# Designs tried in a protein design chat: VH-VL binders against Small ribosomal subunit protein bS1c (rps1). Part 1

Every score and structure here is a prediction.

Target 1, 263 residues: Small ribosomal subunit protein bS1c (rps1), of Porphyra purpurea (Red seaweed) (Ulva purpurea) (p51345)
Amino acid sequence: MTKNNESFTHRNFAAVLQKYKYDLNLGDIVAGTIFSFELNGVLVDIGTPVSAYLPIQEVSSNQELNNFNSLNINDTREFFLLDYNVESRQLILSIRRLEYIRAWKRIRQLLAEDSLLDVRIKGFNKGGMIVNLEGISGFVPNSHLNNFSKNTSSTNKFIKLKLLNVEEKSNNLILSHRRALIAQASSNLIVGNIIEGVINQITPYGLFIKAGNLKGLVHISEINVKQVERIPSQFKIGDTIKAVIIHVDKKQGRLSLSMKHLK
Positions, changes and structure headers below are counted from each chain's first letter, unless a header gives other numbers; Kabat numbers aren't used for antibody chains.
ipSAE, averaged over its two directions, is called F for ESMFold2-Fast, E for ESMFold2 and O for OpenDDE. V2 adds 0.75 times the mean of E and O to 0.25 times the DockQ between the complexes of E and O.
Where letters were taken out, [cut] stands.
The coordinates of atoms that the task and the answers printed are left out; those that the model quotes come from them. Centres of patches stay.

## First folded at step 1 (VH-VL)

Design db1 (framework fv_dusigitumab)
Fold by ESMFold2-Fast, scan of step 1:
Structure db1 (fold): chain C 263 residues (1-263), chain A 118 residues (1-118), chain B 111 residues (1-111)
Amino acid sequence: as target 1 above (263 residues)
Amino acid sequence: QVQLVQSGAEVKKPGASVKVSCKASGYTFTDYDINWVRQATGQGLEWMGWMNPYSGDTGYAQKFQGRVTMTRNTSISTAYMELSSLRSEDTAVYYCARGYSYEYFDYWGQGTTVTVSS
Amino acid sequence: QSVLTQPPSVSAAPGQKVTISCSGSSSNIGDNYVSWYQQLPGTAPKLLIYDNNKRPSGIPDRFSGSKSGTSATLGITGLQTGDEADYYCGTWDDSLSAYWVFGGGTKLTVL
């Protein structure tokens, strides 16, 4: 409550505008309510005596969404304070900048959590795979891609990845499929559990099993077979089998399996 | 444009170690794996391992596990392969090659001849 | 000793066609892309074919690759004396010690 309040004059009004300008710093996130549409933007009430303006080019980072379809009169939402136009006496707001800042904050949080991420595939170039995470363009170098994923992937599908490096200054977001595969092995594979897989290779010393994108070996000593020559006659490529996980190489994502402990 | 330039020939006695360098130029060093491949006189190509210049991660063929170490210095775009406990059977030409992920090797160094004898 | 099998040698006359086979298993050729390398005497290997059947810039269309199941083939048409070299196939192997493998090599002699 103000006990000594002066009557408004042009001098007092200038002081009030300077105070509100000072209290609202560039870079602040402010809550505002949309109250009018103009030809090239939107008027927003942010609780100040001066109007705030959201230009159409600041509605979204996606040019297709730089329109008024996502905005309605009386909508209340958060905005980034870009600038103050002294000539028009309006604060300039941005949704685009706010989205960008929040995306990068989210990306840094995901990096800190060492999260396994579902990332959208946008395409490929000579150096690797182009992806999009939280609206930010990312890249998976060929050194961090698995050949198997390239053969089965198509543009605009999702792939499990982990972050390698994030640097907002260079707009650099680097991810790894190899690290994601190892992480999935660590989280989903437990020694003693039963896994189901498909025989993809038969050798004299055992069966190679494909379980999802991981490979395991049922060594001949872990098959109930006394004669090595009988393995190809008892099993065929494409057969589905159940086996117990007896060893997990978490770093490489490799499995040792046993059929002896089933049944 | 893309070049991998290796260090010069080495002559070592049995039991010694050798460190071969591979200097990359014409591309971003950290974008591609460096693989090491050797070839004994009159014999075929033998893959030894890969090294990721970005992370420093490595993978070695089982035959060389415990004797080989692959490293890099990103400030000078140089990869290194060190082989210890040398035997006469290690006499070979050692190549570094730029790996395109797991798919292929698109550029190769000129090779470094390592002779292990007295 | 090599997990990928190539014939040790092949020969043909200039102008003829020659094919070099590379046989493996489901864990290597079956699951992965195959590349081919040409090694002229006294030189480092050179990439000739990648992704089973693609040519790098500068490689003439006389060289071709193909893959069927667990086998790959390098084809050379219009054979020239300058093609006399050792040829190697290579691929990733998904077995327990996931790593790169090369074929034993094929010496091409142009008669």
Scores: ipSAE 0.000, ipTM 0.387, lowest interface PAE 15.0, mean pLDDT 78

Design db2 (framework fv_dusigitumab)
Fold by ESMFold2-Fast, scan of step 1:
Structure db2 (fold): chain C 263 residues (1-263), chain A 120 residues (1-120), chain B 111 residues (1-111)
Amino acid sequence: as target 1 above (263 residues)
Amino acid sequence: QVQLVQSGAEVKKPGASVKVSCKASGYTFTDYDINWVRQATGQGLEWMGWMNPYSGDTGYAQKFQGRVTMTRNTSISTAYMELSSLRSEDTAVYYCARDLYSSGYPFDYWGQGTTVTVSS
Amino acid sequence: QSVLTQPPSVSAAPGQKVTISCSGSSSNIGDNYVSWYQQLPGTAPKLLIYDNNKRPSGIPDRFSGSKSGTSATLGITGLQTGDEADYYCGTWDDSLSAYWVFGGGTKLTVL
């Protein structure tokens, strides 16, 4: 057990900053001026007696953009204070981490505002659509995806989506096309209005109806049928029916429909 | 008109690797994902993974993660599935299949299959 | 052991009707569309039904599909000797990472 074999801790780092009378903590956003380019990084003046270093891998989350082409000597910008290198006595900075934090802050704001978003289509997998929002990868499950494109040219397009679930800690960004379609059609989706659709699925608890690009449920209690056993005999998949909108769930992108007030 | 033609039968020893090819014709190769499905003699269908020929993105079933690699060569419209560290239980017919871009992403066209036998 | 449960075998005479069930959970059949595949002895599988109830071009109307909750059903009417085959249901599973699951398969014997 020697002092030379002890691991550096954030407590020791805080002690070094305290000794130098600086009000800096790991995780702070600091302003810095670029003053020198090295082979694998950039030296930055953040106002401390110790130098600050921006490694090339901390310039961008995209490896192809991990270069110095966007950076110039004497430029001043914001950096994330990532770590302290004891051997070199340098503060380690990150632009990648700063961009990530800002992207997630924007995403949380967009979720709070329940915004209708233009989201870049990155690609597809069998469970759904892979998208990119503010540099963060997201996913639209098939259950929340309508108006599917049949070719890869859609990979370069944008689609209107709404956020469904976000959690930065688990890197979970889930979006819904179903919610976006309901939001865009809200002027025509009024409780009491009649819509026409096609029976898509028959269940013991009701009928799932496809109306254009939207899906709705006619619960068994909203059908003019007192016996559940009679539903399959009265209805078949592909039948066209008319129903009254009784509820619009804008958060989940769901329609509740009724046939009780119709033939 | 749409066809997927696979490479011929392979016989391998335990611990070896096998690389199966699947040549597409009659459609734009980069517009549809390719899936790989295997079937041991007298057993059911087992999905292994998918590969996007445009981007090169892949998704693998957990059972094969770390042993399987799915790639493509767009200049010859050919998909590949390489399975490493072969065991006797990997003896099966291996199929490639194109999926249809619809609500369910079904496998609309299948290759004829490649028999891989792993024996000592 | 398959995530989707099918009966291992069914049998009927020519001209009769059969149904083959496929049972899953909310993360697979409940959230996704179901497809069905026919595998004749010694051949690759062939798409028979997709998106729960649709037929590809060239599939006779004797074959039909339906879905209710977390279960799907394949119906075959007017059975012919050429229908003797293995039948598989399949769908996506939305658990942590999306992946495809097949049913265990049902062997149809035409008596």
Scores: ipSAE 0.000, ipTM 0.391, lowest interface PAE 14.4, mean pLDDT 80

Design db3 (framework fv_dusigitumab)
Fold by ESMFold2-Fast, scan of step 1:
Structure db3 (fold): chain C 263 residues (1-263), chain A 122 residues (1-122), chain B 111 residues (1-111)
Amino acid sequence: as target 1 above (263 residues)
Amino acid sequence: QVQLVQSGAEVKKPGASVKVSCKASGYTFTDYDINWVRQATGQGLEWMGWMNPYSGDTGYAQKFQGRVTMTRNTSISTAYMELSSLRSEDTAVYYCARGTIYDYVSGYFDYWGQGTTVTVSS
Amino acid sequence: QSVLTQPPSVSAAPGQKVTISCSGSSSNIGDNYVSWYQQLPGTAPKLLIYDNNKRPSGIPDRFSGSKSGTSATLGITGLQTGDEADYYCGTWDDSLSAYWVFGGGTKLTVL
């Protein structure tokens, strides 16, 4: 038995391999040759006397690709050793799990590099946009979907996004369009630099400014206003203003502006 | 992760001043406004004002203009609300709350302090 | 009287549905997004709904919000005894000296 074999299934598997003097463990990546197609799966020769079986549901993470069309007799490829089925006495193989492991390695690399990503749009729900990155489902909250209309015609299109939160343990992949837009304009987004834009929205707590595809906020505390002189009396939607960048939150896709530093 | 922790209960005499603190943790203190809201016993919520921790700028409800001061100390991620010329009707629980300013559809208080009871009596 | 009008109380039995209204004007609810807060006895308020109809992480889907014209509504389905609390709506107001206004509050009683 290995140190991390804590179930009867793992102990039984280890005992079978030990009986036949083979050094294989659950979680190993093994080379195998396809030798027979069955109704619900494929028989694979991985060099053991115990049968190895690839179930149809383990062919791909994509349900449309859970078929045998990509597999041929005498093909040799890599498989993930997923389980040992005690009743059928078969080693269970997975291509889906191998793809999943490789996808998460790639996602961790993309997160470490803070990469700008081309991500496939799968659909929309009430809270935001459902996307797919490297075969893994992700979500873009509505609050992070700057200048993007939700409708069915956007399904299967691509959008540039950045990773916001990633946790493999909880299978959680949250992305941001706001963060991507700010990253794409980063050469002009230096604290202290002046940006020119158009007032897009006026609220009691501040002005929302559009500068190209970027949206920033001039909070009311960053405007020289008096209580008797309300924002709507001083500004109009469509007015062009100049403001100083006082904060760029690249993680949240947040741009804070000030008009106080321009007199 | 995000927490706002307020100072303890205060008992003051009419005419005195009280200063309540609100220590923020779990986020970048200068990214969000701090709002102050009070509630007298058995009464509703009453907004007092906002303070921008980055700039130090403030906006106060007209009722409190001239006797409230909202400040911060960024080195210890702490906001302060000082109310002067205290009257019996200032007896209330005082809350700090984090205001969102980065979302284009925002305008809400996502995290609240536990409250500080201020009693004005002699 | 509060700037935003809420019923002072509502009541229903466990498992039922309740709605709490919040009525304002063009300068507040009409022009701005509405948020809702739950206050359990002896505790600080907690954000329930933001931007008219969105839920923060950790708020169950039986809580919902909506806005139509100058009025907003908080809906609670599958009512539980733990929902017994005071509920407040809040929004910005363009016409007042104060930048933020709350409704007067609604006491929810679970029968």
Scores: ipSAE 0.000, ipTM 0.375, lowest interface PAE 16.7, mean pLDDT 79

Design db4 (framework fv_dusigitumab; at its last look DockQ between E and O 0.02; V2 from the best seeds 0.00; counts 0 for: pae E 19.1 > 2, placed apart)
Fold by ESMFold2, look of step 2:
Structure db4 (fold): chain C 263 residues (1-263), chain A 123 residues (1-123), chain B 111 residues (1-111)
Amino acid sequence: as target 1 above (263 residues)
Amino acid sequence: QVQLVQSGAEVKKPGASVKVSCKASGYTFTDYDINWVRQATGQGLEWMGWMNPYSGDTGYAQKFQGRVTMTRNTSISTAYMELSSLRSEDTAVYYCARAPYYYGSETYAFDIWGQGTTVTVSS
Amino acid sequence: QSVLTQPPSVSAAPGQKVTISCSGSSSNIGDNYVSWYQQLPGTAPKLLIYDNNKRPSGIPDRFSGSKSGTSATLGITGLQTGDEADYYCGTWDDSLSAYWVFGGGTKLTVL
């Protein structure tokens, strides 16, 4: 597997560069100048006597863009030191891996900033919507789609999303339309105001209501009834209820409601 | 990684109180309920209650009403369970476990558990 | 006495299939989703099945769950000695204030 080869290659890489007295490690980002095109890759000068090579498959993460059109002789740019090929005695470079690293740096920043994103819809599965952000596959669960209707006509259109969770090791992003909608509407949502909503779902831990395009939760602790065990008989899906906005969590995409503060 | 790390084992006399801590890491603490579950030696799991870290609200099993208090400190992502007026029958391993309370009912299950805290009540 | 009834023990040989039942009522299994937990000796419980029949990532497909009426079942195929553990079902019970309840547990022995 490549992981075992990576570890073995890292040891051999260190030994080779020690022989030539250069302070480079696999995984480094290095500057290099493109000086020659070959059939299956390009030669790059990174300032070492060991040959450096960028294979065509390492130009982009998009296989349809693995060509040399974006590369020019004498251009200086950064490359990722991917590997060392023992048979050819070449350092193997990658732009693809560098793009991946930079994409994840951007993604982490977008998560930290809680940024509102315009993201292209790639498709759907039974569990939700598939999107692509910075070349990384992303997923919007059905529970985070609110009133959005899944259909093939939505493919390649943009949707407002926020990052909910990221998993770099699994190359996976979880995003939320619900949180984006609440963020866009947050200036209109005032804590303490009474709203009316329709019960959309009844669960053991609370009532989910729908107010316009927004969804909110009345946690069971916020239900003002004498006999909570009668929730299924006292509250039904489709009932209109009044509740007080007690919190608008723009980061988590939540609207928290209470029936206890209605006087 | 996502984990819950609990405080160490405790030995108490009858009538005392114990407070067990449960520190969350690797996820947004306020997105998930914290549940407390205990297990006496050789016995099954016994649910004690839930605590919503966002609001601080709780729901306790009737058996523990008046003796248990579940709290949290969101700034350090830590949940607490305090059990007072301890009896010998309270000797057990006490677990914290998280459960989502997101909009929708499909995912309420205890997906991450603390390592457990042994509380021994002896005279 | 648990509200959810499980057999106290089951046993089977390596490579065989075993099922573990969990019987409840309309106020718990009937109206609510069921989850299953594995507890290896000396360790905390681990989520095995949620939402009646879904597996979290990292749980092999030889573990399965199902629900019919007021009963739920956990199935384990290709039994391994490492599967020796206690198994618990759990769900909400809304006959009171929506309390959580566990089954009494089933000890699986692999011969």
Scores: ipSAE 0.000, ipTM 0.381, lowest interface PAE 19.1, mean pLDDT 80
Fold by ESMFold2-Fast, scan of step 1:
Parts: C-alpha cells; structure tokens; sequence
Structure db4 (fold): chain C 263 residues (1-263), chain A 123 residues (1-123), chain B 111 residues (1-111)
C-alpha cells in the first residue's frame, strides 16, 4: 500500500537521464571502463556525458580489500548504479552492492536446486551452529543437527548441509544437517527395505534408532509390545535391532521405521 | 598430487625423546585430521592418536598418554609427533596418515599415508 | 592384544578367490564403519576399502568389503601375485572412550 517517497536527488537524476535520452535507472547494472584515479575513488566511463564515480568504500564488502590494487586504467567491468550526487553531478557506482546482490541470487539458485552444500563451521551458540555461505551468515538449529561423530570435540571445519529456509529481507539463512544426511542416503532409503541400527534413545512414544549417520523413529504403535509391558522392559540403549523403512521425509530429514512382523 | 612427507630416520638412546615431522602438500592442511600409527619390526599397526590441524585438539591412545605430544605448524603445513622416555620397545616405523572429518559423519579412514620414519632405540 | 581378530595368514593360487575375516564386538565393528588397508613389503599401508564396502579411486573392483553384525570381511577375486601383502582392518572402539583400533593383520601368500 505505502510506497517510498522520491528524494530530491532521485528526481534530479531522472531529469538528467531524460535530458540525454539514456535508459538508465538507479539499481541498474552497468558496464564501465575505469579511466582515472582520484584520492578517494575512481572515475568510470559508462557511456554517459555525466561522470560516474566509484568511491573506495564501494570497492569490496571486505574492508581490508577497499583499495585500488585490483583496479587498472582501461579495465572494463560491471558496476551497480547506486546513487546520483547532485552537488558533484556524478553517478555513484558500487562493486560492494553488486557482490551482495549476486550472493543472494546465488543463494536463491542453490535453494531452488535443493543443492547439497559443503559449508564451513564458524562457531556454536546455545541454539545451534553458526555457518557462512557466500559471505552471508547462516544458522543450523540443534533440532536439525545430527552428531554421531566419534570425536567428542566440536573443532571440525566442514559440514554437509542443505538450505531449509531463506529470507533476504531479514538477512536470514536457516540450514539443515538432517536434510543433507537423508539426501546423501536417499538411494538406499527405499520404503519396505530392512535396515539394522542401534537404539540411541528411549522415549514413552517410541525408540530412536541410529542407522549409520541417520536417526529414525520406531513409534510405539510400530513395536510388537505386549499390552501389559512397556518399552523399557524389552529394550536397552545400545541394543541392535532390525526395522522396516515405512516413511522417508526428505523435506524435514526424518526417517520412520517399523518393527512389526520382523522376527 | 596429495602427499605427506616425513622426516628421516632417527637413532636414540633409552630415556631420550624423538620428534618426527610430517609435511602435507596438495590439499588444505587444516581440512583433515593427522593420525599417527606405528609398526614394530614384524608386528602389526598400532594407533597412537589423532591431531586436528585447525584447532590443535588431540586424542591419544591410553598406552601413550603422558609420553606423546602431537602438534602442528599451520604456516608450513607440518604436523609433529614427539615421543619421550624412549624404550627399546619403541623401536618401530612411525607413520602419519590423514583422515577426512566432517561434523556428524562416522566416515573416518586413512586415505593418504606418509612414507614412514624409522626410529631405533638402542643402548 | 589386538581387539579385532584376523587370521594370521591365508594362501591361494593366482586367479582364485580369497576372503579375510575381521571379528570384533558391538563396541567396535558392531557400532562403526570398517576400513581395510593393504601393506606391500617395505611400503606404507594403502587404503583399500572404507565405510564397510566403498572403494577409493584407483582400487580395482576385485577388492570388496562387507560387514555383518560384529564381523567384517575383505574379499579379493582374480588373485594376482601383486596382491601378496599384509592386510589390516580398522575401526573406532567405543568401549571406554572413542579411539581407533586395527586388526592384528593377515599375511596373504599367492602360491
């Protein structure tokens, strides 16, 4: 319903483009050739009679790389048309903003392709794991982490993940380790097949079974339990069992198992 | 392409210490654990411990706890294993070997090995 | 005191099939993936099999692995004289704290 008000600078920019009959708008990606170095930026020829300027702060998203070492006179490359400076009468360009836009485009493509990702671990907090993907911070909730590693140390560098949810507006990436593990094993996860695993956890509603790198649930209704007996009287953590795969939830990374009619 | 190159043979007296090096090349040194395995003449493989080059964390076999120290220098992609209070029974070939390690994975196998370093302990 | 038991030696003729067993317990082979290593005389060990039954690049399909309960097996078909070596199984052991163990080794002689 509510739209942003046009600034005086944007109105002046539109007037300049109209005067010279150029089909350029703020937010466009433009090709330009670097032709001069100034104290705090570079001058770029984008084919307009109005000057274009790349400030040093707009060279990179990494502050240590905000210098001119990667730029040469007569180099032609793409720039984001960031603003129009009324006082200097220059179009303002950005490489930093272009990199950000391309990173989010890549993330959306990875989500659409449902890609399996090798991601570096940045750290941990009480709710889960912090990772970095394409320069953007991501989070793996504890509910989507499976850790069956024999090393008790959390000093690993890589993890295989799949994107679960993305929202550019809030700069949020949510990823899942469980979904990645199911995807890696999916060719062997056929409904009706028997798998062998170890009881990892006992709950009032069922047994959690560790089968390789996967965690499956045998719901209490899928156990051959006598009416007078309960799960703890028949099973112990560490017991090996055989179960039939009855459902594979690839979206949530869940495996449902049954022990009915198996020895 | 991917290689682990170990230091040369050592001859030590009982009670001395030995420090063996293992230089990695052809891969990112901090992405793989380095394990140390020894083999006495005519005997089988004996695992000594693992070292994570990223963190410096280690895990040692009970038999070597208190005598072994595993370290690294990431600037030169080199792992070290130091064994102290040497005995004649420590005479063996010592190997370094890398293992890929992903969070949550049980996959752990020694896919690349060093050529071995012969350590002889004699009086 | 190897916690994983292998036969000390096996023998077969060229072109034949041989199997090498590796027996453990629930705390090692039962709960964990098994790998296999070949050691030619005077050389460092070489990975043959990982994750119970997978081959790394460069290992011929004559080599296979399997696991059932607390035992693992290495199979070699179409034996060649170049297969004469020592073979070791290996896995994690969870009985006290997680650490790695090797089998005692099997000397394969191709007669």
Amino acid sequence: as target 1 above (263 residues)
Amino acid sequence: QVQLVQSGAEVKKPGASVKVSCKASGYTFTDYDINWVRQATGQGLEWMGWMNPYSGDTGYAQKFQGRVTMTRNTSISTAYMELSSLRSEDTAVYYCARAPYYYGSETYAFDIWGQGTTVTVSS
Amino acid sequence: QSVLTQPPSVSAAPGQKVTISCSGSSSNIGDNYVSWYQQLPGTAPKLLIYDNNKRPSGIPDRFSGSKSGTSATLGITGLQTGDEADYYCGTWDDSLSAYWVFGGGTKLTVL
Scores: ipSAE 0.205, ipTM 0.591, lowest interface PAE 3.1, mean pLDDT 84
Fold by OpenDDE, look of step 2:
Structure db4 (fold): chain C 263 residues (1-263), chain A 123 residues (1-123), chain B 111 residues (1-111)
Amino acid sequence: as target 1 above (263 residues)
Amino acid sequence: QVQLVQSGAEVKKPGASVKVSCKASGYTFTDYDINWVRQATGQGLEWMGWMNPYSGDTGYAQKFQGRVTMTRNTSISTAYMELSSLRSEDTAVYYCARAPYYYGSETYAFDIWGQGTTVTVSS
Amino acid sequence: QSVLTQPPSVSAAPGQKVTISCSGSSSNIGDNYVSWYQQLPGTAPKLLIYDNNKRPSGIPDRFSGSKSGTSATLGITGLQTGDEADYYCGTWDDSLSAYWVFGGGTKLTVL
């Protein structure tokens, strides 16, 4: 979010607009025509006596130079009315802010639809996967990136993800590979069905099972053992086991399995 | 030459604090995490935590939470690790090591190590 | 005690091949790249292998790494006296918050 100009006051802006009998407000989307290039931006005719100014910094959030080069004289497009510069007496425009607003609008729509998304992988960090959705940087935490190798070769490729958390105010976009995998396999994930998988982790609270690209948990209460303490002796990582699907949580991307229900 | 140079040996009493420095040279300091690893005599390597010099963000091993503070001075490309409430069991060689924090071309691994700082905690 | 399990020691004669195993779980070795470190006596550790099987510049091709499932293996061929050192595997563990884990270390003795 671009900070307002230090010299800007709402009163001054309102006064200027009143003087020219324009019904413009900061935050408005306005149409304008680019008519001149300057060293650090472009001049835009938005129908006011004084030309508006689009700083180069407000052309794009990403690849600013490339986007700036895409602008042409006599191009007409929409701009976001960002600020008013009292010194220059110019309205400050932004394409970046406009794109940002539109991107989040789209993301909100996608969230509502809860659709499976193709998202570009930008890289990885110690916490998870960095992705891009609609120009917004998103994050897939490790906890939701199960069964995915953090391979650098995956950079710039697309991955199927689902939205997990969207917070525009904090610019926080969290996605889940786990949820996507569950969604993709939903037709085959029926409660009561038997699934075969490999134990990939043994914990005090249960067995993690890998079935293809899916990860499930057999809670200790769902293990058919007489003594819980013997679980480590009875099961080894790499063992293939059968389990019954007892719960599918599509929202969290969790698959609960039971070995007790096996006949 | 890319290198990490650590401060000299320290002798501390129980209950005191120690602050070890790690100065980076030969590369952009903010492009790599600084990790701290210690090793008691005759023992294995023990990871303490990471610090991102750019953001100042840190992550500590649970064992050291509340006792360790990792900081940096970017102007002099120096990282610091402070350990408080020292105990005899804290006697070890402490290492700083850099690692790429973004998996663009390289994976997180400790490719450059400091020479180590011996910290002795004795009554 | 260590999250990653290594044999305490291995030994072989010069010219022989040795392997050092590193066993973990899905939350660490299973989902993350493994690196190996060599520590000569009285020195700081040195990166030997990263990304399971890649060698940094300056590391001889005698050293190799592999990963399968939740286990990693360091291989050393043409064993030399200078290879006598402690070897550690390491990786991230994502069980809770991401934290780095080392193996317990393996002492390699050249007979």
Scores: ipSAE 0.026, ipTM 0.508, lowest interface PAE 5.4, mean pLDDT 86
ESMFold2 (binder alone), look of step 2: mean pLDDT 92; pTM 0.950

Design db5 (framework fv_dusigitumab)
Fold by ESMFold2-Fast, scan of step 1:
Structure db5 (fold): chain C 263 residues (1-263), chain A 120 residues (1-120), chain B 111 residues (1-111)
Amino acid sequence: as target 1 above (263 residues)
Amino acid sequence: QVQLVQSGAEVKKPGASVKVSCKASGYTFTDYDINWVRQATGQGLEWMGWMNPYSGDTGYAQKFQGRVTMTRNTSISTAYMELSSLRSEDTAVYYCARGFTEYGYYMDVWGQGTTVTVSS
Amino acid sequence: QSVLTQPPSVSAAPGQKVTISCSGSSSNIGDNYVSWYQQLPGTAPKLLIYDNNKRPSGIPDRFSGSKSGTSATLGITGLQTGDEADYYCGTWDDSLSAYWVFGGGTKLTVL
């Protein structure tokens, strides 16, 4: 444990020395020119007397891309200054870490812009749909998946989603298909307009209505007072009804409907 | 029979890390998610996160992000939960639980629990 | 603090019926299936009810579940001394973290 503490101190001290001599800090993004290939990595000239090294495992977070096929001698590109290796006396560079940082910066920008996103479907698990956005793993919970998007043949296809939550430290994104569907239809979803749909689910507190790709709720309090009795005895799944849009929750992807005053 | 068996009790000092194991038997390990749930003495159940043993994908409760890591070793059907930067308020019983869904999601099989005590 | 609200305690005599409520919102109970868990003193939780109203094999029919709107209820009939335990509801929440949430728990005392 003392040895581990000593090792960390030496690594940090080396980084401070580099900063004072060359204005270089761990975590910096540096421009470098590839000048030599070695068995397990690449030598990079970053403009310092100290050698810089890109290990093969730092080329990509994807195992299939951990090779030198995308790299050429004399190519200049940006690298993340990851570490200093005391034994080899080399600065350690990373493309993998740089890609991660840029992906998260892009994701934060997309979240701030409340963007509709084309997201790749990777598969399904018990709790929902697994997706990938900008190389970052994401998840769409079952509660935010529309029934029409649950399809085995959808693996490796793109789907329109919106970010619901982002958790950078856990490297996870939570997205919503329901939110995206409402956003895509929002110009046609005007409070006061009438929509026609099919009863998809009957509950004691209301009716869930399917209108195209959208799902809305007619709460029991929003059924015409002259018609209100026991809902399951009045309506059947598959019945077509007309309802007025009374609320559109664009953030959560919820559509509230009313049958009051419709005739 | 389906069973989850957890590692033994741990006593740690503040600032340390603890890693709890959960060994599955009696079913195909990669077919079900593993959830981690903790319970401080006299308190309720607190969900920490889930881990998909097929893909390795995880989802953590916001309160624990940055301190918790959930992993697995499919060769020995074992899930792990590591909690770092331990504080006295992390003193609790930690459970692993198998997540199953047919029409929803629920935890049908639970480990026996691992007591983690954090004290100076 | 819990996202799902349960009464902290309930009590009844052997042979009687008790109900335990679990109240949430549209983003958790309203959109998702509810499960219920029994925790006997000093033991791990045990699944009692899943998918709102279904029982796992080995759970007697005196345990029942129901869901209406944003609330769920666990019913126990023919109460036995061995039922004295803590009871928790649980469901997905798609608004806070799109993760799992538990109710605060209800201590059932059999008089």
Scores: ipSAE 0.000, ipTM 0.376, lowest interface PAE 15.3, mean pLDDT 79

